# VH-VL binders against Putative transcriptional regulatory protein rrnAC0199, part 3

Target 1, 159 residues: Putative transcriptional regulatory protein rrnAC0199, of Haloarcula marismortui (q5v5e2)
Amino acid sequence: MDERIDPDELLAAVGFDADESVLTRRQAEVLALREHDIRQSDIGELLGTSRANISSIERNARENVEKARQTVAFANTLTAPVCVDIEAGTDIYDIPPTVYAACDEAGVEVNYGSSNLLQLIDDAVDGAIQQDTVQVPLRIDVTNDGVVHVRGQSAERTE
Short names: E, the ipSAE of ESMFold2; O, the ipSAE of OpenDDE; V2, 0.75 times the mean of E and O plus 0.25 times the DockQ between their complexes.

## First folded at step 1 (VH-VL)

Design a17 (framework fv_imvotamab_arm2; at its last look DockQ between E and O 0.01; V2 from the best seeds 0.00; counts 0 for: pae E 7.5 > 2, placed apart)
Fold by OpenDDE, look of step 2:
Structure a17 (fold): chain C 159 residues (1-159), chain A 119 residues (1-119), chain B 112 residues (1-112)
Amino acid sequence: as target 1 above (159 residues)
Amino acid sequence: EVQLVQSGAEVKKPGESLKISCKGSGYSFTSYWIGWVRQMPGKGLEWMGIIYPGDSDTRYSPSFQGQVTISADKSITTAYLQWSSLKASDTAMYYCARLYDYSDEFDYWGQGTLVTVSS
Amino acid sequence: DIVMTQTPLSSPVTLGQPASISCRSSQSLVHSDGNTYLSWLQQRPGQPPRLLIYKISNRFSGVPDRFSGSGAGTDFTLKISRVEAEDVGVYYCMQDTQYPLTFGGGTKVEIK
C-alpha cells in the first residue's frame, strides 16, 4: 500500500464536511479510499482496523448515500415543474411528445430518449404498458434537474 | 513498546453503574481501534465492540448493542467500557485489545479487568 | 453470524509430542478481496490472550516456530510440533472475515 495515501487529504480535496454530511468521517474516509481502488484489507491496515469492520463501514456508508439520494429525489419530486397525467388507453407513442412538450413549456431539459422514457415507465409500474397501450393511469413528474419519475395514479392517493 | 493497561478489579452490586478503562501507550492511539472482549468465568472469548479513538467511531456486537457503552478520550489515550446498570450476569473478565488488520488483528491485549457483580 | 467450532475441547499431550487443534467455520472465511481472515490466540492460565497466528499461517512476532497454522475455506488447523510446558492453556480461533467478529469455543491443551 502506498504510504503516501492520506484520507484527510482525500476528504479535504472533495470538500467533505462531517457537519454537513449524512456520512460520518470514517464512512467518508472509507468511501474515498475505495474510490481510489484501495482494497478493504489495505484500508484496514491504513486505518488500523479489521477488514470486517471496513466492510461494515462501507456498507453502511453506501446505504446512507442511497438514502440521501432517495430523499433528494423525493424532495425534487415535490417541487417538480412538470406533471403529466397519462390516461389508460393512451398509445405509448404519444407519451414522449406529451412529456417533452410539457418540459419545453416549463423550461426543463430532460435526458430521456423516447425508448428510454417508455422503458422507465414500464419498469416503474408493473403492467403499465401492454401492446403499445397504457393499461393504468400514470403520473409522470419531471424535476428541475430533468429526472423523470413515474407512478400509478392510484398510488398517488396513498402518498 | 505497545502497552494496554486496564483499570483494577471491580466488585459491584446489581443495579450499580460502572466504567472501566484501558490506557494505550507506545503507539499512535488515534490510529488504531480498541476492542473489548468479555470472558465469563470458565468460558470463552466474546467480542463486544470496538472504537476508533481518532473520531470515536464505535461498533458493537449485536449481542452487546445497547447493553454497554464504549467510549474513548484521545487526550489521555484511554478507552472505556461502561454499564449503566450492572447485572449478576455481567460478572466476567474484560479485556481491551488493539485491533490492527492486514499484518495483525488483535495483536496487543490489556491485562484484563475482573468485574464481579453480586448481591 | 459465522460460527466457529473447535475440536477437540481438550487435548492432553505428552511433553515433546505434537498437538493439533481444528477450527471449522460455518461458512467460507475467504473474503471477496482474496484474503482469509483466520487467526489463532493462546491464553495461558491467568493471563490475557496472545496472538499466535494471523491470516491462517502467519506467525506473529515472537511466536516460536513450533507453532504453525494451515487450512483453507472452512477448515483450519493449529499445530504444535513439540509441546512444551509453557504451551499449556486454551487456544482460540477467530474470524475477521465478516462482522461481527467471532471466536471458537476454545481448546484446552494440557500435559498428561
Scores: ipSAE 0.021, ipTM 0.603, lowest interface PAE 4.5, mean pLDDT 90
Fold by ESMFold2-Fast, scan of step 1:
Structure a17 (fold): chain C 159 residues (1-159), chain A 119 residues (1-119), chain B 112 residues (1-112)
Amino acid sequence: as target 1 above (159 residues)
Amino acid sequence: EVQLVQSGAEVKKPGESLKISCKGSGYSFTSYWIGWVRQMPGKGLEWMGIIYPGDSDTRYSPSFQGQVTISADKSITTAYLQWSSLKASDTAMYYCARLYDYSDEFDYWGQGTLVTVSS
Amino acid sequence: DIVMTQTPLSSPVTLGQPASISCRSSQSLVHSDGNTYLSWLQQRPGQPPRLLIYKISNRFSGVPDRFSGSGAGTDFTLKISRVEAEDVGVYYCMQDTQYPLTFGGGTKVEIK
């Protein structure tokens, strides 16, 4: 075990506050020590508990972080200040200006450049872009944090 | 449903190598310790060692340190117990078991692998 | 290493009667975290072990309430209030308070 690692100092350095976190203080301590490559059995010795308890604490901590991430994503989707509808047949080079203009009007800062935004659309909706043209209607939502979500508004282009 | 499935029975001669397996399913394999327990014919239980598959952190009982190797392959959710050179005294039933979340013992056990070593 | 001693070696019991198994450790099983990592396992004939009780007295999921654990420090007891035919097997106490993990020698519960 690394005797020089103090979990209190690690948590203080990142401003951890259990009252504002989904993690308990013990869960935060375990995650911080694990990020410093301390083995679960060594953490058990350091914190005065069994390795099985450390294993359980780490798993529960990581599950809590993932649930929190999903909760934030859900909340951001509900409160998206920017919603842009893109019609089938739109030139892809018209999309970033449309999104950016809507974000500027709503006072939202977008964290993606135009090439990244177009890549995000291509990744989110299979077959959405062909020959620089949108193939299916799209809806683009931008959260208060500048996170972009893209979804198709129809299953496929009509024949 | 949590399940640990072990490889089939083995019949070996002294000096031969052997690797037996324990495949986990129905849970996050990399998030739980897996232990190995020996039971010689008509005898009680002996703890051999334990591994955390997420980072291969391994602890051996002093009686088994250097006698066996415990490993895990997280890509196929399988833990292993291996001998480089078997002895007749290795004849036993070998169990794998998952460590319980709320205490330091084993909640789910494999069906066992019978290893017979005779000349 | 902590030595776990079980008594009796065998316990023939009449159906419906109580059974009691004792486990004694060579050292205190109280961990520095305040928990006592003493558990009981059941092994039915031809089957792998099954967790019954953990941390002295807590029943594992699915374990009938006729099983109870008690004790402190170095002396622990497993009780079956009313033995049923399915309770036949070998019972082991186990400690994981101190490395290495050690088991008791086992107590065979059989019907008269």
Scores: ipSAE 0.028, ipTM 0.545, lowest interface PAE 6.3, mean pLDDT 84
Fold by ESMFold2, look of step 2:
Structure a17 (fold): chain C 159 residues (1-159), chain A 119 residues (1-119), chain B 112 residues (1-112)
Amino acid sequence: as target 1 above (159 residues)
Amino acid sequence: EVQLVQSGAEVKKPGESLKISCKGSGYSFTSYWIGWVRQMPGKGLEWMGIIYPGDSDTRYSPSFQGQVTISADKSITTAYLQWSSLKASDTAMYYCARLYDYSDEFDYWGQGTLVTVSS
Amino acid sequence: DIVMTQTPLSSPVTLGQPASISCRSSQSLVHSDGNTYLSWLQQRPGQPPRLLIYKISNRFSGVPDRFSGSGAGTDFTLKISRVEAEDVGVYYCMQDTQYPLTFGGGTKVEIK
């Protein structure tokens, strides 16, 4: 176990460039040290600042990472020729036929079998499936190369 | 999406042992403290203690020191609260909650585990 | 131990009207790092607590802007500018400036 972790080495190992990132260098340093199980108080000592400042930096960094994940998912969806909306209350066994029919109409091959598609939905959206029923509105997008993206949608429609 | 999922409700007799669990997901389990909070029926919240799963650093409220054991198994991302001998006064709802470090806020909470102890 | 005292114990409010909850600590909550670690939690009926506001006035992610916190030193206030039906529940202040962590006794917000 070495005396101190060097954040410059950690960032170099992953090829971090602040000019190409949504993260500031300080934010990246904090996240990298946290991934090495270093508590915030020890990061503060290592970086010459307070634990509370580290806590604020980490919170902002994780917000930026989450926004970046959503941005990438959005960008990938823009190239999707197939978009299917699934309402809450839908029987999960009706979802694959609906997706396949939409893909067939658009001339797109989907790369997922029925059980794999249902697993992808369950993995992508927490609490999406309970008692064989969709619990929240979903959007399913299929790209030209058959990649499937799933996201939850707010239940903003009143019926 | 951070989740803390607790084990199910328990009905026990005085003198029995009990170990309840709190499974964390959607975040680096070893990078955050997990705290335990008691809520007795019809009453407010009481902090019991915290653990840092990364190194097992564990700290107890003086009111609970020696009365419960807080532990964690980082291989299955699970924290535990354990009694060696339950009392009827242990009847309560027990929550786990996450925080970055001591003197920080509890930002995500488990759903709670109801423990009922009666003869 | 730092004692946290909340007032009122119950706050019945007409829908759409403001609510104000007070919290007083037995000693200053200003930490040596200059921050004040005072949080507000909401517990809706039958649900676990959830974080509303941290470090006096910062809203946690997903908390509506009708919730606001203010105060300094030993005196803190949570305000709901226009109470909605979903705001029914018990509100707790909490300090984590000093070990052990302590909570206020709670304030029940009800719709009249």
Scores: ipSAE 0.018, ipTM 0.583, lowest interface PAE 7.5, mean pLDDT 86
ESMFold2 (binder alone), look of step 2: mean pLDDT 92; pTM 0.931

Design a18 (framework fv_navenibart)
Fold by ESMFold2-Fast, scan of step 1:
Formats: C-alpha cells, sequence, structure tokens
Structure a18 (fold): chain C 159 residues (1-159), chain A 123 residues (1-123), chain B 107 residues (1-107)
C-alpha cells in the first residue's frame, strides 16, 4: 500500500506562492506530484478526477513554464545594457576585449573569462567559430547581472 | 447517499447570462470533480466542463471557452455553472454530474447526476 | 476531440429479446467507456464503466464489452423497463464526448 502524500505539505516545503508564479496552485500541485514519481492515474484518484484531466493540467502547466522562459529571454534582450554585434570574419581573439570594453563603459561586471566567453559562443551557435574566425554574424547581449546571451544573426535578403 | 439537487428552470433573453446551481449532499464533496453536461431538446449529451473542488481548478470544453465559468462554494457544498452571451441554441437541460473513479481500471465516469435544470433562451 | 458513433440510432425490440448496441471511437481509447440509460424527462443513469464493469444495482442482463475503438452494450433478455435511450461516453481525454444515443423502442 502506498503512503498518501499531501500536496499542501509538498508545496509548502518548496515555498510555492501562486501570487508570484505563472502557475496556478493546481498546476503546481500536479507538477510536484509528478516529480515524486506518482502516475497521472494515481494523482487523478487522489484529487477525485480523471487521468485525462490530470494530463491536461500537466500539459498546460509545462506550457506555461515554457512561455515564462521565453518571456524572460525576451525581457533580458530588451533591457540588456550591453549589446555587441560581431561581423562574420571577425578574429575570435578580438571578441572578449570588445565585449569587456562595452561592459566597462556601461558599468556592468562580466562574470566570464575570455575562454568561457568563447566557449559560450561555440555552444550557442553551431559552426560559429572555425579556424579562429567567426563564420556567421553574432549578437552578444549582457544583462545588468553580467549574464551573457549569444545568438546567431544572418543578414536578411534586402529587396 | 450521494444526492445532487439543482436550481429551478430559467427563461432568459438572448445576450443575457444564466447561473445554475448544484447542491451536493452525502459523501465527501471536495474529493470528487463535478461536471456539467447539457442536452438540447431531442439531442444528445454535450460536456461543458468540470471543476475539482480540492484545487478549485476548472476545465472547459473549447466550444464554451470564454462564455462559461464553473465555480464552487465549499461551505455550502454547491457547484455553479454560469453561461454568458446566451443564444437560442443554448436552450437545453443542464445537468451536473459527479465524477467517480475506479482504482483497478484507472478509469473515471459520471456516477451521480442532478435532476437537470431547463434553460430556455427566447426573445 | 474523440468522436463516438453509435449504431443503430434506433431499434425496435420485444420483451425477452437479446439486443446489442455498438459504439465506435474515432481513436483508441483503451477501455475508458461508460454506458448510460436515459428515460424521457429524466437524468441519465449510470450503467457500466471501464467498458465491461457493471455498476452495483444494475441488473445482470446488462453487459458491456470491447476495447480500443469498438464497444458493445448487450441486454440479454429485454424487460419492459429497459425501453429507453442509451448513450456511450469516452473518458480517456477531455473534452468528454458521448455517442449520439440509441433509442430502444417497443416493437
Amino acid sequence: as target 1 above (159 residues)
Amino acid sequence: QVQLVQSGAEVKKPGSSVKVSCKASGGTFSDYAMNWVRQAPGQGLEWIGQIIPIFDTANYNAKFQGRVTITVDKSTTTAYMELSSLRSEDTAVYFCAREGYDYDSSGYYLDYWGQGTTVTVSS
Amino acid sequence: DIQMTQSPSSLSASVGDRVTITCKASQGISSYVAWYQQKPGKAPKFLIYAASSLQSGVPDRFSGSGSGTDFTLTISSLQPEDFATYFCQQYDNLPYTFGQGTKLEIK
């Protein structure tokens, strides 16, 4: 016989607050129970509803989390105090000095060393660095907290 | 045992709203989801939505999304369904129904039904 | 949405007959099917869940079978009180959907 878990205790333990979250309390409870290896059908029985309903709630919850992640990424892009455009053909050894200079001018402290910054670029954009040269245009944004975001850019066809 | 008693018949004008109640007695009210199902004259059954009282979570059929709100008052063990922007095609008998469950089959079904509330939309 | 299609839409039978009503889902729903009986002017009455499990208090002459997409309700020896409309319902996915109903009439 499995011991019944209390969703209220579970959420209290992690400090969930619906007023601060994109998730409803209901969505948070379903996610928390799922993380404890409880099947959708068992959650349904615990909550007095169908597996289909639990599945729907879980889907909506995960969709809301992904939407929140995209919103944060967008907001970070808009409010980044440092934005550096790197052209294709740029020597990679010129990139960290350029980023650091821009950050210094904006009063932003960067928490990345040169090697880490170049690794971040390589990880973010496949094939961006070859033979110590940037292969595609890049945009590097640095937030007020020193978090670096890198994205590839390509010139759109002008008509 | 479990009994669901609904509010009385309503006659409404197009564009208005209606709020139907379903009072539950017997059993543990908060442990079961409450569903709303309607039936137009001479037609079949159509699921509107449900509410899970423990979480105060409602799920709606997309057809009614934006027009329907299902709520509960746990202190009076009563579920409500409010349907707005009424049209003539909303004329139907509206039923509340409790969602039972079966552990062995991991299945759920509507095991207890209210007597129905006739809503007529006419101008 | 999962579509539930019943056949026939109506049938005439005599007391003592064996009658069969079928229900087909537009996609696989395992055994997540319930059956209901409805008499004129009354709420539906729950008969069967999980395709074949009979609700307590429902006469033994009622039985259900099927899995996947094809389901059947059988009444082995029809009684006068069995003349009613019967509905199948899937509860595998939201929204819950019902068959259009089968009206069982006296022949």
Scores: ipSAE 0.000, ipTM 0.484, lowest interface PAE 12.2, mean pLDDT 83

Design b01 (framework fv_lutikizumab)
Fold by ESMFold2-Fast, scan of step 1:
Structure b01 (fold): chain C 159 residues (1-159), chain A 120 residues (1-120), chain B 107 residues (1-107)
Amino acid sequence: as target 1 above (159 residues)
Amino acid sequence: EVQLVESGGGVVQPGRSLRLSCSASGFTFSSYAMSWVRQAPGKGLEWVAYISGSGRSTYYPDSVKGRFTISRDNSKNTLFLQMDSLRPEDTGVYFCARGRYWSTGYFDYWGQGTPVTVSS
Amino acid sequence: DIQMTQSPSSLSASVGDRVTITCRASQSISSYLTWYQQTPGKAPKLLIYAASSLQSGVPSRFSGSGSGTDYTFTISSLQPEDIATYYCQQSYSTPRTFGQGTKLQIT
């Protein structure tokens, strides 16, 4: 009859391993449940805590994901032959042509189509694309093997 | 749910103008790039105009550059194609097509098409 | 402009056959290739994007492969509803260009 969402099953389905992740198990549980459109208050009830605590856990989890992504992007940038800077306010449909042109000039074969590249940007930098415009400055790096890495560039003061 | 409906086609003499419209529904129109693609009788597909979701960027092939103008009214969910100095080779069915949010190149939804005939 | 040469222009096959259509670009397009299906009198339908990615809702018998300048579209087991004209399209460079189309008929 009534089936409840099992956080352990969700984490197992995506191969989560706390020993190899920067996320705690609780942070991973909250993110997985949120991706299944479960409200923070319902997650709190499911996990035995307050909505406010779930909100805090989610915020910390997303911050940890951003830090990990930037660390990987930095490491990959050190070996990238192509680096493209995209300023805030850029129309997203101008981005793929700019990247392709830079790669062509550098003799690098790109492994991503326009749709894949824009999706990669959206996946890499939360909130980077809204209403067809880039919301924060971006750095796009392309390796000799055509692998694309994207990172946000903070142009504002730290909090 | 997603619908694109073209209108404005017809028969016109060479050298005259025609304006096509495409009414969009079922999605946030301003979040998607749009294109016009035409097909001559018994022939293949030819891309003729592109406009970004914001309307800031437009692109045309040399065959229509300077004669065709793509535009959009995001407040009315409507796409337009202004066709000036029409030639017999512009004859065909004109399709309104939605670009993917993540794509400048492929089209996930198409309208039924509106016929344009340029003849004397 | 990048020219897309599609072959064959037409072919006839039997239900259950494996059908292969090829598309060649005048220069490398780095897998920025899309395949569409068009039934006479109707609008084209997206089947495959990024050379090999199957669009949601499209039957698994359709597949794409290729790199550089040469791309292939395959129907592993032809069905009656697959009678249509198939088009390839490149999105590597503007203007976006299509192949001439391959008309598929059942014998």
Scores: ipSAE 0.000, ipTM 0.471, lowest interface PAE 15.4, mean pLDDT 82

Design b02 (framework fv_lutikizumab)
Fold by ESMFold2-Fast, scan of step 1:
Structure b02 (fold): chain C 159 residues (1-159), chain A 121 residues (1-121), chain B 107 residues (1-107)
Amino acid sequence: as target 1 above (159 residues)
Amino acid sequence: EVQLVESGGGVVQPGRSLRLSCSASGFTFSRYAMSWVRQAPGKGLEWVAYISYSGGSTYYPDSVKGRFTISRDNSKNTLFLQMDSLRPEDTGVYFCAKHRGYSYGWYFDLWGQGTPVTVSS
Amino acid sequence: DIQMTQSPSSLSASVGDRVTITCRASQSISSYLTWYQQTPGKAPKLLIYKASSLQSGVPSRFSGSGSGTDYTFTISSLQPEDIATYYCQQYNSYPWTFGQGTKLQIT
């Protein structure tokens, strides 16, 4: 029985503050209840609205969260003190020294080891490394907090 | 026939400069990153300089940064270490070493015989 | 910045004995660790890479294991030619750092 769940108690427990969030209180309530596996129709009854309205609120809430993630990623890219471009054909063993040298020049401390940095590249860009060489031009950005972001510079063959 | 041979070591006074060379043969030198590793008398190993296969990237530990410069001439299969402002604590045997270069292989799979450097008055 | 500490600094063992040397990193090195053998007056020789991979041409009595911060090097049956100093090295983070070495003697 879902009647024992209080949305106010749920939001208080997770420290939700509408003044600091891109989510409205209603959007936060719906996401919190969904996280507790409450069905949309039951949420509608609990909050006094239709299932269709709950579905719309959830969709809009999830879109807002995704847009917030993309906005933060974009802002971090613009303010990154270190930006390194890696050309296709580059030996992967040249990449960490290049990144570390750029970070030293900018006064940025990066907490990734050389092998961890290459693993991050493998994880971020599918097919970027083959036979210990870079296959696709890469851009590596390092934030003031030492967070590394990697992206490919060209569309994949499938596009 | 696969080998690294160091030269240029010797006795020098503090504050002077010395240039070490390492001649590579039996493998395609231009395809591999290289390093210099030193060993003080009776002590352990210490990495002191790295250079990428193309010479485009170099890295040094704080103990030698600003005083040592690693370089290479791929047309001559030769690695160099320029050591400036030498100090007594730089005394040791200097080895050139080849990085493996596969599967994140920054470890050293080939070493030279070493060349001794003594910094004293 | 990563400190590598070997234990013991020296040891003596008899031919045929199982010998174990340990290497501890001050932070995780994700198994990017090598073991080298250095006989007096000669250059180091690679024995093990990536914590547990045996280098081509190295006798099977040598082995390595471990993960995170703790690593072990083992000689399953000590031979006279194994008299040497053994070094671990991490290659996860610049600067690459070596352990202080373990001097192995045969009794």
Scores: ipSAE 0.000, ipTM 0.495, lowest interface PAE 15.3, mean pLDDT 84

Design b03 (framework fv_lutikizumab)
Fold by ESMFold2-Fast, scan of step 1:
Structure b03 (fold): chain C 159 residues (1-159), chain A 121 residues (1-121), chain B 107 residues (1-107)
Amino acid sequence: as target 1 above (159 residues)
Amino acid sequence: EVQLVESGGGVVQPGRSLRLSCSASGFTFSSYWMSWVRQAPGKGLEWVAYISSSGSYTYYPDSVKGRFTISRDNSKNTLFLQMDSLRPEDTGVYFCARVKYRSGSYYFDYWGQGTPVTVSS
Amino acid sequence: DIQMTQSPSSLSASVGDRVTITCRASQSISRYLTWYQQTPGKAPKLLIYAASSLQSGVPSRFSGSGSGTDYTFTISSLQPEDIATYYCQQSYSTPYTFGQGTKLQIT
């Protein structure tokens, strides 16, 4: 461990504020020290606890960050100004015009070309496009900043 | 290009001391944890010591604890291993290795060519 | 200490063969496992870290998998330059320990 690295100084330098974060101060300390390539056992020595406890804290911290990321993505989806439902059987060549029209009505700029939108659908939902036809119902959401999200629609996937 | 070059190996009698050096170049030495790993003739690899980037923290397995001392001089980009009270069991090739962290894992991404140490009566 | 056991200790294979080496830890090591290649007379070389991540510049024929206590290293199509001894290493807890090595020969 680099003993010249002070956790308090590291957190202050990046403006960490526990009252504004999903992370506890201890979780933030562990993440910051790990980002500086300090081993869990050495963080344990520095912070006065066991390596196993540091491992647990790091795991919980990273899980909290991932949950926060998913929460923000969900919230952004709910506030998406454009929501387009595509029925099974739709000709794929009708999808980009439908998305563009909805975006234009909502005043949202989308810089993706038609082929890029169709590729996003194919990548997001395996088997969604067959013989130039949509095989499963899809939902396409476009955020205020023009980011496109595609989901297959089925009762099984809502969980 | 990352390069690690060991020196200081040789033939010594049991109970004596030997000091190994590892000269590092091609990267910011002071930013990395460093390690020594040894290999007895015809045997596998055995970790010997770790040292933190600042030199403040060191770790040893029980087989060498109290006899070996790892140290570093960041101003000279050099890693050291002081070996005291040498035993025939310490015979082997000693490698200097850089410790890298990625994806939650620590590993040795670059190794020196090794320096041979023979402890023989 | 965590004990690392490799299987087999030695094997012989032909060019083009699929080669599999296993590494077992005496306790769960949560994928803190690395694979190294050592050609005779040379220093070890990093191949795989974090159980399955391929080191930059290492050929794609090498791969790793596993979790918990059981890990596998595979060479999908053996090449002559792959003649070497392969080692696994755990970095889950100190002291960090290596497997005994698997010596790969070509016939």
Scores: ipSAE 0.000, ipTM 0.473, lowest interface PAE 17.8, mean pLDDT 84

Design b04 (framework fv_clesrovimab)
Fold by ESMFold2-Fast, scan of step 1:
Structure b04 (fold): chain C 159 residues (1-159), chain A 123 residues (1-123), chain B 107 residues (1-107)
Amino acid sequence: as target 1 above (159 residues)
Amino acid sequence: EVQLVESGGGLVRPGRSLRLSCTVSGFTFGDYAMSWVRQAPGKGLEWISFIRSKAYGGTTEYAASVKGRFTISRDDSKNIAYLQMNSLKTEDTAVYYCTRGGWRYGSHAFDIWGQGTTVTVSS
Amino acid sequence: DIQMTQSPSSLSASVGDRVTITCRTSQGISSALAWYQQKPGKAPKLLIFDASSLESGVPSRFSGSGSGTVFTLTISSLQPEDFAAYYCQQFNSYPITFGQGTRLEIK
């Protein structure tokens, strides 16, 4: 336990506002203290509650953070004005023109040149490109800001 | 075993002083906030004072009914919390309980209570 | 100061009954509410904290619910040892305040 750590000062220093967060103030305090390497038992003593209660608060806090991350990922998917599905067997040299055409139709400027886009595909999905052809189905999303996201798809779409 | 034991209560005349003590065992006293809660005969519970651990400045809070007359303090080396009660009034007659907690960052509860000590202020 | 009003002030019940006690606050306190049980001549005992969290060692027949300004303590199947006084308490701001208490009596 670090005697100098006051949860109120710690949260004020980082500008925490419970009204704008998915975390309650208590959950934020526990996470902040844990990031300062304070053990759950010491946090319990510091906050005047049991270690078991701190453990539950931390678990719920981390679950809330994960749900928030998934919510942001979902929202990012919805805000992608361009979504292109690439079938297995597609010639890789046909991919950039297809993506650029879709972006042009949607009024979006893409951030990547052809070579960079193909590299992004290869980096995102291991083994996706062989012999200048796509080996697995791909989905390419482009945000309003021109950021490209690539993901592999199973033969049967799960979503 | 966790235990809080109050002492120092008794019969006293209005305008006099008393000092209550709360001896703590079974947990790391210095790390916890401590409070005093009282209960007048046949009445409900009234929170009167709180003191934070010294690691957090030993900050104190008081109910308006006792502010300026009562002083809460602690001696972490002896595991004792104190309540100095000055200018006692007949309406201060109550059982005084020492409790663990009172810090707003806790479970919003008093989780451990002593058995209480009786203070009777009569003319 | 935040005013805490309990209803009813007293109630009579039989063993096996479901009993509910309500606590209303003069301003919003989120979930910063606890419930205590007090038997004659004894110190209060914590039952529920953070509005709905059951304190360790407290029987599961006790439960709490509510948020904001209205809170309820429920005893699902009253036992002989449950006849006591019950108090709600807020910890949203200083001064900490308690309800006036509810006396649970044998019918």
Scores: ipSAE 0.000, ipTM 0.475, lowest interface PAE 16.7, mean pLDDT 84

